# Designs tried in a protein design chat: VH-VL binders against Protein mesh. Part 23

Target 1, 209 residues: Protein mesh, of Bombyx mori (Silk moth) (h9jiq1r811to1019)
Amino acid sequence: GVAGIFGDPHIVTFDDLQYTFNGKGEYVLVRVDHSQLKLDVQGRFEQVPRNIHGAVNATHLTSVVAASNNSQTIEVRLRPQHAQWRYRLDVFANGKRVYFDRTALRVQYFPGVTVYQPMYVLNQSEIVVMFSSGAGLEVVENRGFMTARVYLPWTFMNQTRGLFGNWSLDVNDDFTRPDGTLASVDLNNFQSAHRDFAQHWQLTDREQR
Below, E stands for the ipSAE of ESMFold2; O stands for the ipSAE of OpenDDE; V2 stands for 0.75 times the mean of E and O plus 0.25 times the DockQ between their complexes.

## First folded at step 9 (VH-VL; framework fv_tafolecimab)

Design i8 (from h7 with heavy chain Y107S, light chain S31E D50G; at its last look DockQ between E and O 0.52; V2 from the best seeds 0.00; counts 0 for: pae E 6.5 > 2)
Fold by OpenDDE, look of step 9:
Structure i8 (fold): chain C 209 residues (1-209), chain A 121 residues (1-121), chain B 106 residues (1-106)
Amino acid sequence: as target 1 above (209 residues)
Amino acid sequence: QLQLQESGPGLVKPSETLSLTCTVSGGSISSGDYYWSWIRQPPGKGLEWIGEIYYSGETYYNPSLKSRVTISVDTSKNQFSLKLSSVTAADTAVYYCARDSTYEGYSFDYWGQGTLVTVSS
Amino acid sequence: EIVLTQSPATLSLSPGERATLSCRASQSVDEYLAWYQQKPGQAPRLLIYGASNRATGIPARFSGSGSGTDFTLTISSLEPEDFAVYYCQQYDNWPTFGGGTKVEIK
């Protein structure tokens, strides 16, 4: 299954449900907490920078942090606009900044995870993270915006929680809160999605990786 | 062996457009491993990066020159070009084309011999 | 813009002596720092990339060190052909060059 966050921002769940997200802060995109399988993908959302027209009342994805089972934690971060040039994304492995801009470094192996920059990319605008568990993360920067996709094998079905929903082939259970309750969300009201569902997946300081 | 060669008028009048072409030989410009840059050096002064282009046409420009600079690529001719509009005396310099190599950390590993462009009435 | 400051502006030495050139960045450029040699009437020649890697064909007497904001180019024993201007250049952001250090014969 594939889920993703796009633009300013829009979320597509594993069951292909689409809704608008406008939260600020850190949120659980995907969480699997099983005795045999663990996955934690978090997203950081910041206010879109001011432009020539003034303040922008929107958020955008600026960082993705992921870990699976006993893997190292991988963070992919959008570089600040003033530093967004040759290198569009920063990558951190277990808190250490790593680069993928040389042939020998294009693919790097860390405990429980492989991270690489595709061959057709030279400016770290696209990073792929492959966990030993089979979970994959794709992060792309385009025109200053960060996009993230999570790819999951069938073993993760019916186990995922978070903003990307419960992958169950049933969109009706996608707005499952951390406590297991199902939120009633008006898809035509983005405030409803945030108030009734998304805010419950906001991370506290102690929960952040 | 890779070679770069600049070509174009050595004299340009103020307010006109400076146009140069870099011809690459001994290697293909249509490689995913390289950017192709223009760099200039005023007489007796240091080096200033103007901009670069990827074989796909993707460009990056020095912010100080962005409004006046256009870099293009012609893969069929194995060339890339520079246009600098509204020139003044301050644009008088030796202009180099160079290759940025990902194999050597995006450093400029190959340079043309440079061509002097003088802006004068 | 990342500003690179090279020092000294001029370095007067004799053949056989050790040359130490400094390049300081206004902000961290990690290891994305290159050194070039330029002789009169010639294009710059790449010496060092990635702060410490010699480019192809560069003699062992040239070495680079440093990371972050402070970098050094060292010529262990100057040869007559080494008297030239040396530039540092960062490529963490859009490329910028230092002002250069002229190594001249004493």
Scores: ipSAE 0.032, ipTM 0.653, lowest interface PAE 2.8, mean pLDDT 92
Fold by ESMFold2, look of step 9:
Structure i8 (fold): chain C 209 residues (1-209), chain A 121 residues (1-121), chain B 106 residues (1-106)
Amino acid sequence: as target 1 above (209 residues)
Amino acid sequence: QLQLQESGPGLVKPSETLSLTCTVSGGSISSGDYYWSWIRQPPGKGLEWIGEIYYSGETYYNPSLKSRVTISVDTSKNQFSLKLSSVTAADTAVYYCARDSTYEGYSFDYWGQGTLVTVSS
Amino acid sequence: EIVLTQSPATLSLSPGERATLSCRASQSVDEYLAWYQQKPGQAPRLLIYGASNRATGIPARFSGSGSGTDFTLTISSLEPEDFAVYYCQQYDNWPTFGGGTKVEIK
């Protein structure tokens, strides 16, 4: 299965439910807490800069952080457009910045996780994270925006929680809050997805990684 | 054996375009592991990176100069070029071409001899 | 922009003495710092890359150290050919150079 966040900002769950939200801050995209299988993927959203018509009430993905089982924690962070010399994305392994712009550094191995830049990419605009658990994360910069996809093998089915849904093969329960209650979300109202569902997956400062 | 050599006019009038070419010999621009840079040094002063190009045409420029700079590459001639528009006396400098070997773990490991370009009426 | 501040601006020494040159970055550049030597009328020559690695053909009397924001180039015993200007340069982001340290004969 695959779930992702695309564009400005558009979410597709593991059950292929599509919705938009415009929350700011850090959110749980997908979390798995099973006795033999752990996954935590979190995203940071920031407000889109002002345009000629004034403030824009929209957000975009600017960072993804992920760990699975006892792997090192990998963060992929969008560089601001004025700071995108020839690196579109920053990558951190357990908080230490790493680079993939050399042939010898294109593929790097960390405890429990492999991180690489595809061979055709030279500017760190695409980073792939592969956990030994089988979970995968693909982060792509395009025209100043970050897109992220999470790929999970069937061993994660019915065990996911967060903004990417629970992968139950039923879209009707994808809006499940952390406390297990179902949100009634109006898919035609961007504020409903945030107000009734997504904000409950927002991290406090104690929970942020 | 790799050698870089700058060529172009040594005198440019204000408001005109400075145009230089770097010819690479003993190596190939199309190798794909290097960027090719222009760096300048005003007389008696330090070094300033202008920008660079990859053999496929992607360019990266110093933000303070980017509105006036164009770097291009001609792999068939094993050359890359600099154009700096709307020059003033402040653009008088020795201009170097250099190989950026960041992918090898180095930075600028090969430099041309430099060419002085004077901006004066 | 990452600003590199070199000190001292001028270092007057005799052959055989030890030279210590400093480079301070306005923000961390990890180990991505290079040192260059430039003699009058010549292009810069790469001495040190990755803060501490000697480039090909550079004598052992040249050594680099430091990480993050504070870096040092050391010439353990100056030879007559070492009297030149030395620049540091970071490559953690788009390249910037320090203002230089002139090592001149006393």
Scores: ipSAE 0.018, ipTM 0.553, lowest interface PAE 6.5, mean pLDDT 86
ESMFold2 (binder alone), look of step 9: mean pLDDT 94; pTM 0.958

## First folded at step 11 (VH-VL; framework fv_tafolecimab)

Design j1 (from i2 with light chain P95L; at its last look DockQ between E and O 0.62; V2 from the best seeds 0.00; counts 0 for: pae E 5.0 > 2)
Fold by ESMFold2, look of step 11:
Structure j1 (fold): chain C 209 residues (1-209), chain A 121 residues (1-121), chain B 106 residues (1-106)
Amino acid sequence: as target 1 above (209 residues)
Amino acid sequence: QLQLQESGPGLVKPSETLSLTCTVSGGSISSGDYYWSWIRQPPGKGLEWIGEIYYSGETYYNPSLKSRVTISVDTSKNQFSLKLSSVTAADTAVYYCARDSDYGDYYFDYWGQGTLVTVSS
Amino acid sequence: EIVLTQSPATLSLSPGERATLSCRASQSVDSYLAWYQQKPGQAPRLLIYGASNRATGIPARFSGSGSGTDFTLTISSLEPEDFAVYYCQQYDNWLTFGGGTKVEIK
């Protein structure tokens, strides 16, 4: 299965439920906490930059952090458009900045995870993270915005929680809060998705580490 | 072992195009391990990075320079070149070619000797 | 653009003295900073990369320190061949050079 964050910001769950939310801060996108299978994917959302008419009441994805089982933690951050030179995204492995902007650096191996830039990409605008658990993360920069997709094999079905839903094949339970209660979300009001559901998946500073 | 050597005219008339070539020996541009840069230094002044090229032809230029710069590579000759159009006296400088590090860091561990280019009528 | 300000512009010292050269960035560059030495009529020579790592073949009297915005090159005891111009360079966001510090004989 595939779930993702696109645009400003548009979420598609593993069950193909679509919604928008407008929160700031760090949120759980996908969490799996099974005795034989662990996954934690978190996203950071920031205010969209001001335009010619002032502040914009929207947020966008600016960072994704992921680990699976006992893998190295990988973080991918969006660079500001004015700061882009050879690359559009920053990548950190074990807190160290790593580059994929040369042929010899295109594929790199870390404990429990392989990270690479596709061969057709030369400016680090697309990074693929492949965990030994079978989980995959694809992060793409396009026109100054970050999108992210999480790819999971069927071994993860019915085990996911977070903003990407629970992959139950039933959209009616995708708005499940951390405590197991079901949120009533008005899909015609993107503020409802944040207020009634997404904010409960927001991380505190303690939980980020 | 690795050596970089600049070549080209030492005197260029105003409004013409400055053209320099860097010949690399003891190493290979086509290996894809390095970026190759041009850096200049006006007499008695500091250093200014002009731009760089990867063996695939992808270039990056100093944002503060006008679109007067073209850097190119000839992998078969193991050379890369600089063209600076519409030169003025302000473009008089020693021009260096240089190689940056192989780990994506942008410091320069190998430099050519430099060649003085004077813009004068 | 990240601006690097080197101070002092000129440092007049005698052989055997300790030289301390400053480089200040207009915004954080973490540890992505290099130092170069340039003698008259020569190309720059890399001394330090990553703020504190000596390049191959650089004597131990050269040391670098700092992170963020404030960086220092120290020459513990000046040798006659150390009287030259020194440049810092950041490589965190694009690359830019400082204006240089000339170390000259007093």
Scores: ipSAE 0.103, ipTM 0.632, lowest interface PAE 5.0, mean pLDDT 86
Fold by OpenDDE, look of step 11:
Structure j1 (fold): chain C 209 residues (1-209), chain A 121 residues (1-121), chain B 106 residues (1-106)
Amino acid sequence: as target 1 above (209 residues)
Amino acid sequence: QLQLQESGPGLVKPSETLSLTCTVSGGSISSGDYYWSWIRQPPGKGLEWIGEIYYSGETYYNPSLKSRVTISVDTSKNQFSLKLSSVTAADTAVYYCARDSDYGDYYFDYWGQGTLVTVSS
Amino acid sequence: EIVLTQSPATLSLSPGERATLSCRASQSVDSYLAWYQQKPGQAPRLLIYGASNRATGIPARFSGSGSGTDFTLTISSLEPEDFAVYYCQQYDNWLTFGGGTKVEIK
């Protein structure tokens, strides 16, 4: 299954449900907490920088942090607009900054995870993360916006929670809260999605990676 | 030990093209670990980065000079070159070639001795 | 463009004294800052990279500190060979150099 967050910003769940998300802070995108299978993908959303027209009342994805089982934690961060040098994305492995702009460093192996920059990319505008568990993460910068996709094998079905929903082939259970209850969400009201569902997946300070 | 050496005319007329070559010895330009840069310093003034090139031909130029600068690489000769078009007196400087260091850290650990290029009619 | 401002422009000291050189960036450059030493008629020599890492062969009396916009190069005890011009350089957003600080004998 594939889920993702796009644009400014829209979420597509594993069951292909689409809804608008514009919360600020850190949120659980995907969480699997099984004794034999763990996945934690978090997203950070910040205020969109002001432009020549003034302040922008919107948020955008600026960072994705992911870990699976006992893997190292991988963070992919959008570089500030004023710091667009050779890299559009920064990558951290267990908090250490790593680079993929040399031939020998295009693919790097960490405990439980492989991270690489595709061969057709030279400026770290695209990073692929492959966990030993089979979970995959793709982060892309395009025209100043950060996009993230999570790829999961069938072994993760019916186990996922978070903003990307419960992957069950049933969109009706996608808005499952951390406590297991189903939120009643008005899809025509983005405030409802946040108030009734998304805010419950916001991370507290102690849960942030 | 890695060594860089600049070569080219020391005098260029206004509106003409400044052309320099950096010859690298003691190491290969074809290494995937480094970029190769040109830096200049007008007499009695500070340093200005001109641009850099990777062995693959990938280039990055200082935005202030981009329209006039061309950097090329010849891996067979272990050289890289600088062309600066439409020169004026303001382009008079000591020109250095340098190696851009380790991945992620773009500082210069090896320098040529520099060559003075004077723009005069 | 990120502008690096070095201060003071000239620093007059005696051998054995402590030298403190400042480099301020117009915006944050994180820790992507290098320091160079240049003597007359010579190319610059790398001293510090990553704000606080001494380059190979650089004496321990040289140290770098700082992050973001404020950086400092410290020479704990000046040696006669240390009188030169010092430049800072950022590599967070393109590459730019400071105007330099001349350390001269008092």
Scores: ipSAE 0.155, ipTM 0.717, lowest interface PAE 2.3, mean pLDDT 92
ESMFold2 (binder alone), look of step 11: mean pLDDT 92; pTM 0.932

Design j2 (from i2 with light chain Y91W; at its last look DockQ between E and O 0.68; V2 from the best seeds 0.00; counts 0 for: pae E 4.1 > 2)
Fold by OpenDDE, look of step 11:
Structure j2 (fold): chain C 209 residues (1-209), chain A 121 residues (1-121), chain B 106 residues (1-106)
Amino acid sequence: as target 1 above (209 residues)
Amino acid sequence: QLQLQESGPGLVKPSETLSLTCTVSGGSISSGDYYWSWIRQPPGKGLEWIGEIYYSGETYYNPSLKSRVTISVDTSKNQFSLKLSSVTAADTAVYYCARDSDYGDYYFDYWGQGTLVTVSS
Amino acid sequence: EIVLTQSPATLSLSPGERATLSCRASQSVDSYLAWYQQKPGQAPRLLIYGASNRATGIPARFSGSGSGTDFTLTISSLEPEDFAVYYCQQWDNWPTFGGGTKVEIK
């Protein structure tokens, strides 16, 4: 299954449900907490910087942090616009900055995870993270916006929670809260999605990686 | 030991194109570990980064010079070159080629001796 | 563009004295800050990289410190060969250099 967050911003769940998300802060995108299978993908959303027209009342994805089972934690962060002369994304492995713009460094192996820059990319505008569990993360910078996709094997079906929903082939259970209850969300009201569902997946300081 | 050497005309007329070549010896420019930069210094003034190139041909330029700058690489000759079009007196400077490294730490570790290019009619 | 401001513009000292050079960035450059020494008629020579790492062959009397926006190059005891112009340079954005500090003999 594939889920993702795009643009300014829209979420597509594993069951292909689409809804608008514009919360600020850190949120659980995907969480699997099984004794034999763990996945934690978090997203950070910040206010969109002001432009030539003034302040922008919107948020955008600026960072993605992911770990699976006993893997190292991988963070992919959007670089500020003023600092994108060579790199558009920064990558951290267990908090240490790593680079992929040299031939020998294009693919790097960490405990439980492989991280690489695709061959057709030269400026770290795309990073692929492959966990030993089979979970995959793709982060792309395009025209100043960060996009993230999570790829999951069938082994993760019916186990996922978070903003990307419960992958069950049933969109009706995608708005499952951390406590297991189903939120009633008005898809025509983005405030409803946040108030009734998304805010419950917001990470506290204690839970942030 | 790695050595860089600039070469090219020391005098260029206004509106013409400045052309320099950096010859690298003691190491291969085709190494995937380094970028290769041009840096200039007007007489009595500070340093200005012009641009850089990777052995694959990937380039990055200073935004202030991007419209006039072209950097190229010739791996067969172990050289990389600079072209700066539409020059004026403001482009008079000592031009250096240098090797820049990062891998988590960024610096210019090897420099050419520099070559003075004077723009004058 | 990230602007690096070096101070003082000129530093007059005697051999054996301690030299403290400042480099301030208009915005944070993390630790991507290098220091260079340049003597008349010569190319710059790398002294410090990553704010605090001495380059190969650089004497221990040279040290770098700082992070974010404020950086310092220290020469613990000036040698006659240390009188030169010193430049800081950042890499967080496209490379830019400070205006330089001239260390001259008093």
Scores: ipSAE 0.426, ipTM 0.785, lowest interface PAE 1.4, mean pLDDT 93
Fold by ESMFold2, look of step 11:
Parts: structure tokens; C-alpha cells; sequence
Structure j2 (fold): chain C 209 residues (1-209), chain A 121 residues (1-121), chain B 106 residues (1-106)
């Protein structure tokens, strides 16, 4: 299965439910906490910068942090366009910045996780993270915006929680809160998705990776 | 032992193009392990990074100079070159070539000895 | 552009004294800062990278500290060969250098 974040933020769950929200801060995208299978993927959303027409009332993804089982923690951060010298994304392994900008560094192996820059990408605009658990994360920068996709093998089915849903093959229970209650979300009201569902997956500073 | 050596004319007239070549010995540009930079220092002043090149030809430039700078590489000669167009007296400086660290960091551990280029009528 | 401001412009000290050189960045560069020594007629020589790591062959009397916007190079006991100009350089974005601090004999 595949779930992802696009645009301002437009989410597609593992059950192919699509919704948007305009939240700011750090959120659980997908979490699995099983006795033999762990996954934690978190996203940071920030206010879109002002443009020539004034303040923009939207947020966008600026960072994704992921770990699975006993892997090192990988973070991918969006660089602002004025700071995108030869890197569009920053990558950190257990908090240490790593680079993929030359032949010898294109593929790097860390405990429990492999991280690489796809062939023909020279500016770190695309980063792929592959965990030994089978979980995958693809992060892409385009025109100053970050998109992210999480790829999970069938061993994760029915075990996920967070903004990407529970992968039950039933869209009707994807809006399940951390306490297990089902949110009643009006997809025609952008405030409903955040107010009734997404904000409950927001992290405190103590809970961030 | 890795060595970098700048070469080119020491005097350039205003509005013309400054051209320099860096010859690398004791190492290989084509290995793909490093980026190769030009850095300049006006007399009595500080240092300014001009730009860099990878062996594949990919370049990155200081935004303040980008419209006037071209850096190129010739891996068969183990050389990379700088062209700076439309020069003025403000472009008078010692020009250095340098290599970055091989771990994606952009500090410079190997430098050429530098060559003074004077822009004068 | 990230601007690095070095202070003081000149330090007048005697051999054996401690030198403390400051570099302040216009925005955070985390720990992505290097220090160089330049003697007259020579290219710069790398001293410190990553704010605090000594480059190969650099004596222990040189040490770097700081993160974010404020960085310090310390020479614990000046030797005659340490009288030179020192530059900081950041690499959080495209490289920029400070204006330099000249350490000269008092």
C-alpha cells in the first residue's frame, strides 16, 4: 500500500480516501506499534510564505521524520528556495546531516535503513528511504514544495494509525482518532477534517522524534 | 600528493573576459569524489567563493556573480577553468582554485597557491 | 546570503598569550562553520571544521566552539608562527567568508 501528502496539504490514505487540512505543527502520518513491527512517520507543516499578493492562508509539508523497528531515525527537511544552493532537501540520520551529492555518497547504509538519491538526481530534490522492515518513504521537492509517499508491504495491513488511515480497505474508518473513536468529518468543510480528526494526531514537543 | 596550480594571464583589460585554468596533479577530477571551486581575494580584503564544478559538468555559482561566470572542466587534462566576463577594477584579486571535502561538506582542505589578476587599462 | 562578521578586526598580543577570535553569522548556520589561517603570500589553511573539529595536523592549542550564530576560535598559547589572519567560513548555504581577524605581535 501507498499513502501520501501533496499540495496544501492534500492527503491520500492507504485506503485511497482523499482529504485536505490546513494544520500547522507536527503530526503523526503513520504509526505502527506491534510486538514485532514498529513504524513511526511524522510530518511537520508550516505556514506557506507570503507572496506578492500578501499572506497565504495555507500550510505545507516541510519535514518528514521516520524510523522502523530498531533503525536509525531519518529526517528529510525542505530547504527554502533561497537556500537551495545545490541541495533542495536536507537529510539527517540520527540527527547528523548526510549528503548524497556525489558518486560515492549516492547510496548510504545505516543500521536498519538504506537511504539513496535516485539516479540522475544531482541536487537532492528526491530522497528514498528503505527500512529493513519493508517500509519505504519517498520525499520529493518541486518548486519549493515537498511531497511524501509512504509505501508499506501487506505485513502492515490493518495495523496503521494516523493521518494516513488504518489500511482496513474501508474508507469509513480512516478518520479514527488516537483514542479509537471515529471522527465525523465533512469532506466539503476543510475545517472539519482538522477540527474533528487531524488535530488529535498533532504531537507535542515531547512526542516528536 | 594532491596539488592544485592556477595559470592564466595576470593582466586583463576592463570589459574583457578573465580566463584561468587550474591543473590538478596527484589526484583525479574524474573520480567523482569531489567538487572543484574557484575562490578570489581582492588585495587586502577577504575571500569570496565564485563557484564550483563536478566532473560531470554540473556547476553552481555565487548568485552575485552568476550572470558573468562560467566554470568548465576537462577531465582528460585533469583541469577546470574559470571565465569571468565584463570585468572591472573590482575584479582585481588573487584567484585560488580549491577542492572541497569528500563527505558533502563545503570547507576547503586543498588550495592552489593563487594567482593575481589585475584589471587595468 | 549569510554574512559572517568577525571581531575584533585586529588582535595585538604577545607570544604565550591566549587569543580569542569571534565570528557571528547573520542567521543560524548550526555547526557548519570552518576556520582558516592565512599567512602573508600564502593560500588559506584549514584549521577547524564543523565548528570544533581540528583538521589533520593542526596543533591542540587551536580549538573552536559555538553553534547557531556565535562562534569562537581560541588559540590557548600563541606561538610565533600563529601571527596571521584568520577567517571563518560557513557552509550551511553557498559558502561565504568573514572579513578576517589579524593576530599581530604587540
Amino acid sequence: as target 1 above (209 residues)
Amino acid sequence: QLQLQESGPGLVKPSETLSLTCTVSGGSISSGDYYWSWIRQPPGKGLEWIGEIYYSGETYYNPSLKSRVTISVDTSKNQFSLKLSSVTAADTAVYYCARDSDYGDYYFDYWGQGTLVTVSS
Amino acid sequence: EIVLTQSPATLSLSPGERATLSCRASQSVDSYLAWYQQKPGQAPRLLIYGASNRATGIPARFSGSGSGTDFTLTISSLEPEDFAVYYCQQWDNWPTFGGGTKVEIK
Scores: ipSAE 0.307, ipTM 0.708, lowest interface PAE 4.1, mean pLDDT 88
ESMFold2 (binder alone), look of step 11: mean pLDDT 92; pTM 0.941

Design j3 (from i2 with heavy chain D105Y; at its last look DockQ between E and O 0.72; V2 from the best seeds 0.00; counts 0 for: pae E 9.2 > 2)
Fold by OpenDDE, look of step 11:
Structure j3 (fold): chain C 209 residues (1-209), chain A 121 residues (1-121), chain B 106 residues (1-106)
Amino acid sequence: as target 1 above (209 residues)
Amino acid sequence: QLQLQESGPGLVKPSETLSLTCTVSGGSISSGDYYWSWIRQPPGKGLEWIGEIYYSGETYYNPSLKSRVTISVDTSKNQFSLKLSSVTAADTAVYYCARDSDYGYYYFDYWGQGTLVTVSS
Amino acid sequence: EIVLTQSPATLSLSPGERATLSCRASQSVDSYLAWYQQKPGQAPRLLIYGASNRATGIPARFSGSGSGTDFTLTISSLEPEDFAVYYCQQYDNWPTFGGGTKVEIK
């Protein structure tokens, strides 16, 4: 299954449900907490910088942090617009900055995870993260916006929670809260999605990676 | 030990093209580990980064000079070159070639001795 | 372009004294800040990188500190060979240099 966050911003769940998300802070995109299978993908959303027209009342994805089982934690961060002369994205492995601009470093192996920059990319505008668990993360910078996709094998079905929903082939259970209850969300009201569902997946300081 | 050496005409007429070459010894440009930069310093003034090149030919230029600057690399000769077109008196400077530091840190750890280029009619 | 402002322009001190040089960035450069020493007729020599890391072979009397927009190069006790011009350089964006601080003998 594939889920993702796009634009400024829209979420597509694993069950292909689409809704608008405009929260600020750090949120659980997808979480699997099983004794034999763990996945934690978090997203950071910040206020969109002001433009020539003034302040923009919107958020955008600026960072994605992911870990699976006993893997190292991988963070992919959007570089500020003023600092994108060579790199579009920064990558951290277990808190240490890593680079993929050398041929020998285009693909790097860490405990439980492989991270690489695709061959057709030269400026770290696209990073692929492959966990030993089979979970995959793709982060792309395009026109100043960060996009993230999570790829999961069938072994993760019915186990995922978070903003990307419960991958069950049933969109009706996608708005499952951390406590297991189903939120009643009005898809025509983006405030409802945040108030009734998304805010419950916001991370506290102690839960942030 | 890595060494860089600039070479080229020390005098260029206005409106002509400044051309310099940096010869690298003690290491290979095509090792893939580093970027190679040109930096200039007008007499009695500060330093200005001109641009850099990777052994693959990938280049980055200072936006203020981009329209006039061309940097190239010749891996067979272990050299990289600078061309600056339409020069004026403002382009008079000591020109340095330098190696960009290890990946992630864009400071310059190895420098040539520099070569003075004077723009005069 | 990120502008680096160095102060003071000139610092007159005697051997053995402490030198404190400032470098301020027009916007945050995180820790992507380097310091160079340049003597007359010579190319710049790298002293500090990453705001606080001494380059190989640099004496311990040289130290760098700061993050974001405010950075400091400190020479704990000036040696005769330390009188030179010092430049800061950021590499958060394409490299830019400060205007330099001349450390001269009093």
Scores: ipSAE 0.068, ipTM 0.677, lowest interface PAE 3.4, mean pLDDT 92
Fold by ESMFold2, look of step 11:
Structure j3 (fold): chain C 209 residues (1-209), chain A 121 residues (1-121), chain B 106 residues (1-106)
Amino acid sequence: as target 1 above (209 residues)
Amino acid sequence: QLQLQESGPGLVKPSETLSLTCTVSGGSISSGDYYWSWIRQPPGKGLEWIGEIYYSGETYYNPSLKSRVTISVDTSKNQFSLKLSSVTAADTAVYYCARDSDYGYYYFDYWGQGTLVTVSS
Amino acid sequence: EIVLTQSPATLSLSPGERATLSCRASQSVDSYLAWYQQKPGQAPRLLIYGASNRATGIPARFSGSGSGTDFTLTISSLEPEDFAVYYCQQYDNWPTFGGGTKVEIK
């Protein structure tokens, strides 16, 4: 299964439910907490800067942090717009910066996780993270916006929680809050997705990463 | 023992093109491990990064100079070169070639000795 | 463009004294800051990268600190060969250099 964040931000759950929200801060995208299978993927959302058409009432993904089982924690950050002139994304493994601009370093192995940049990407605009658990993360910069996809093998089915839904094969329960209650979200109202569902998956400062 | 050596004319007339070559010895441009930069220093002034090149030919330039700068590489000669067009007296400086860091993050661990280029009216 | 402001412009000290050089960036550069030493007629010499990591062959008396916008180079006990001009340089974006601090003998 595949779930992702695109654009403004537009979310596609593991059950193929699509919605948009405009929250700020850090949120749980997908979490699995089983005794022998763990995954934690978190996203940071920031306000979109003003453009030529005036103020923009939206947020965008600027960082993704992921770990699975006892892997090192991988973070992929969108560089600030003023810093994107050469490299688009920064990558960290347990807080240590990861570099891909040498042939010997384009694929790197860490405890529980492999990280690489595709051969023909010279501006670090695409990063692939592969966990030994089978979970995968793909992060792409496109024209100043970060998009992210999480790929999970079927062993994670019915075990996920967060903004990417619970992977039940039923879109009707993807808006499940952390306490197990079901949110009624108006898909035609961007504020409804945040107000009624997404804010409950928001992390406090002490819960980050 | 890595060495970088600048070469080229020390005098250039206004409006002409400044042309310099850096020869790398004790290391290989084609290894793909490093980017290769030009940096200048006007007499009695601070340093200004001009631009850099990867062995594949990809270049990055200082935005204030971009319209006048061309950097090229010849991996078979283990050399990279700077051309700065339409020079004026403001382009008088010591020109250094330098190796960009192991990760291409724009700090420079090896420098040539520098060559003074004077633009004389 | 990220502007780096170094202070003081000139630092007059005696051998054996501690030198403290400041570099302030116009915006955060995280820890992407390098320090160089330059003696008259010579190319710059890399001292510090990543705000605090000494380059190969640099004596322990040189140390760097700071993050974000405020950075410091410290020379714990000046040797005669340390009287030179020092430049900071950021690499969070395309590289820019500070104006320099001249450390001169008092």
Scores: ipSAE 0.011, ipTM 0.513, lowest interface PAE 9.2, mean pLDDT 85
ESMFold2 (binder alone), look of step 11: mean pLDDT 94; pTM 0.956

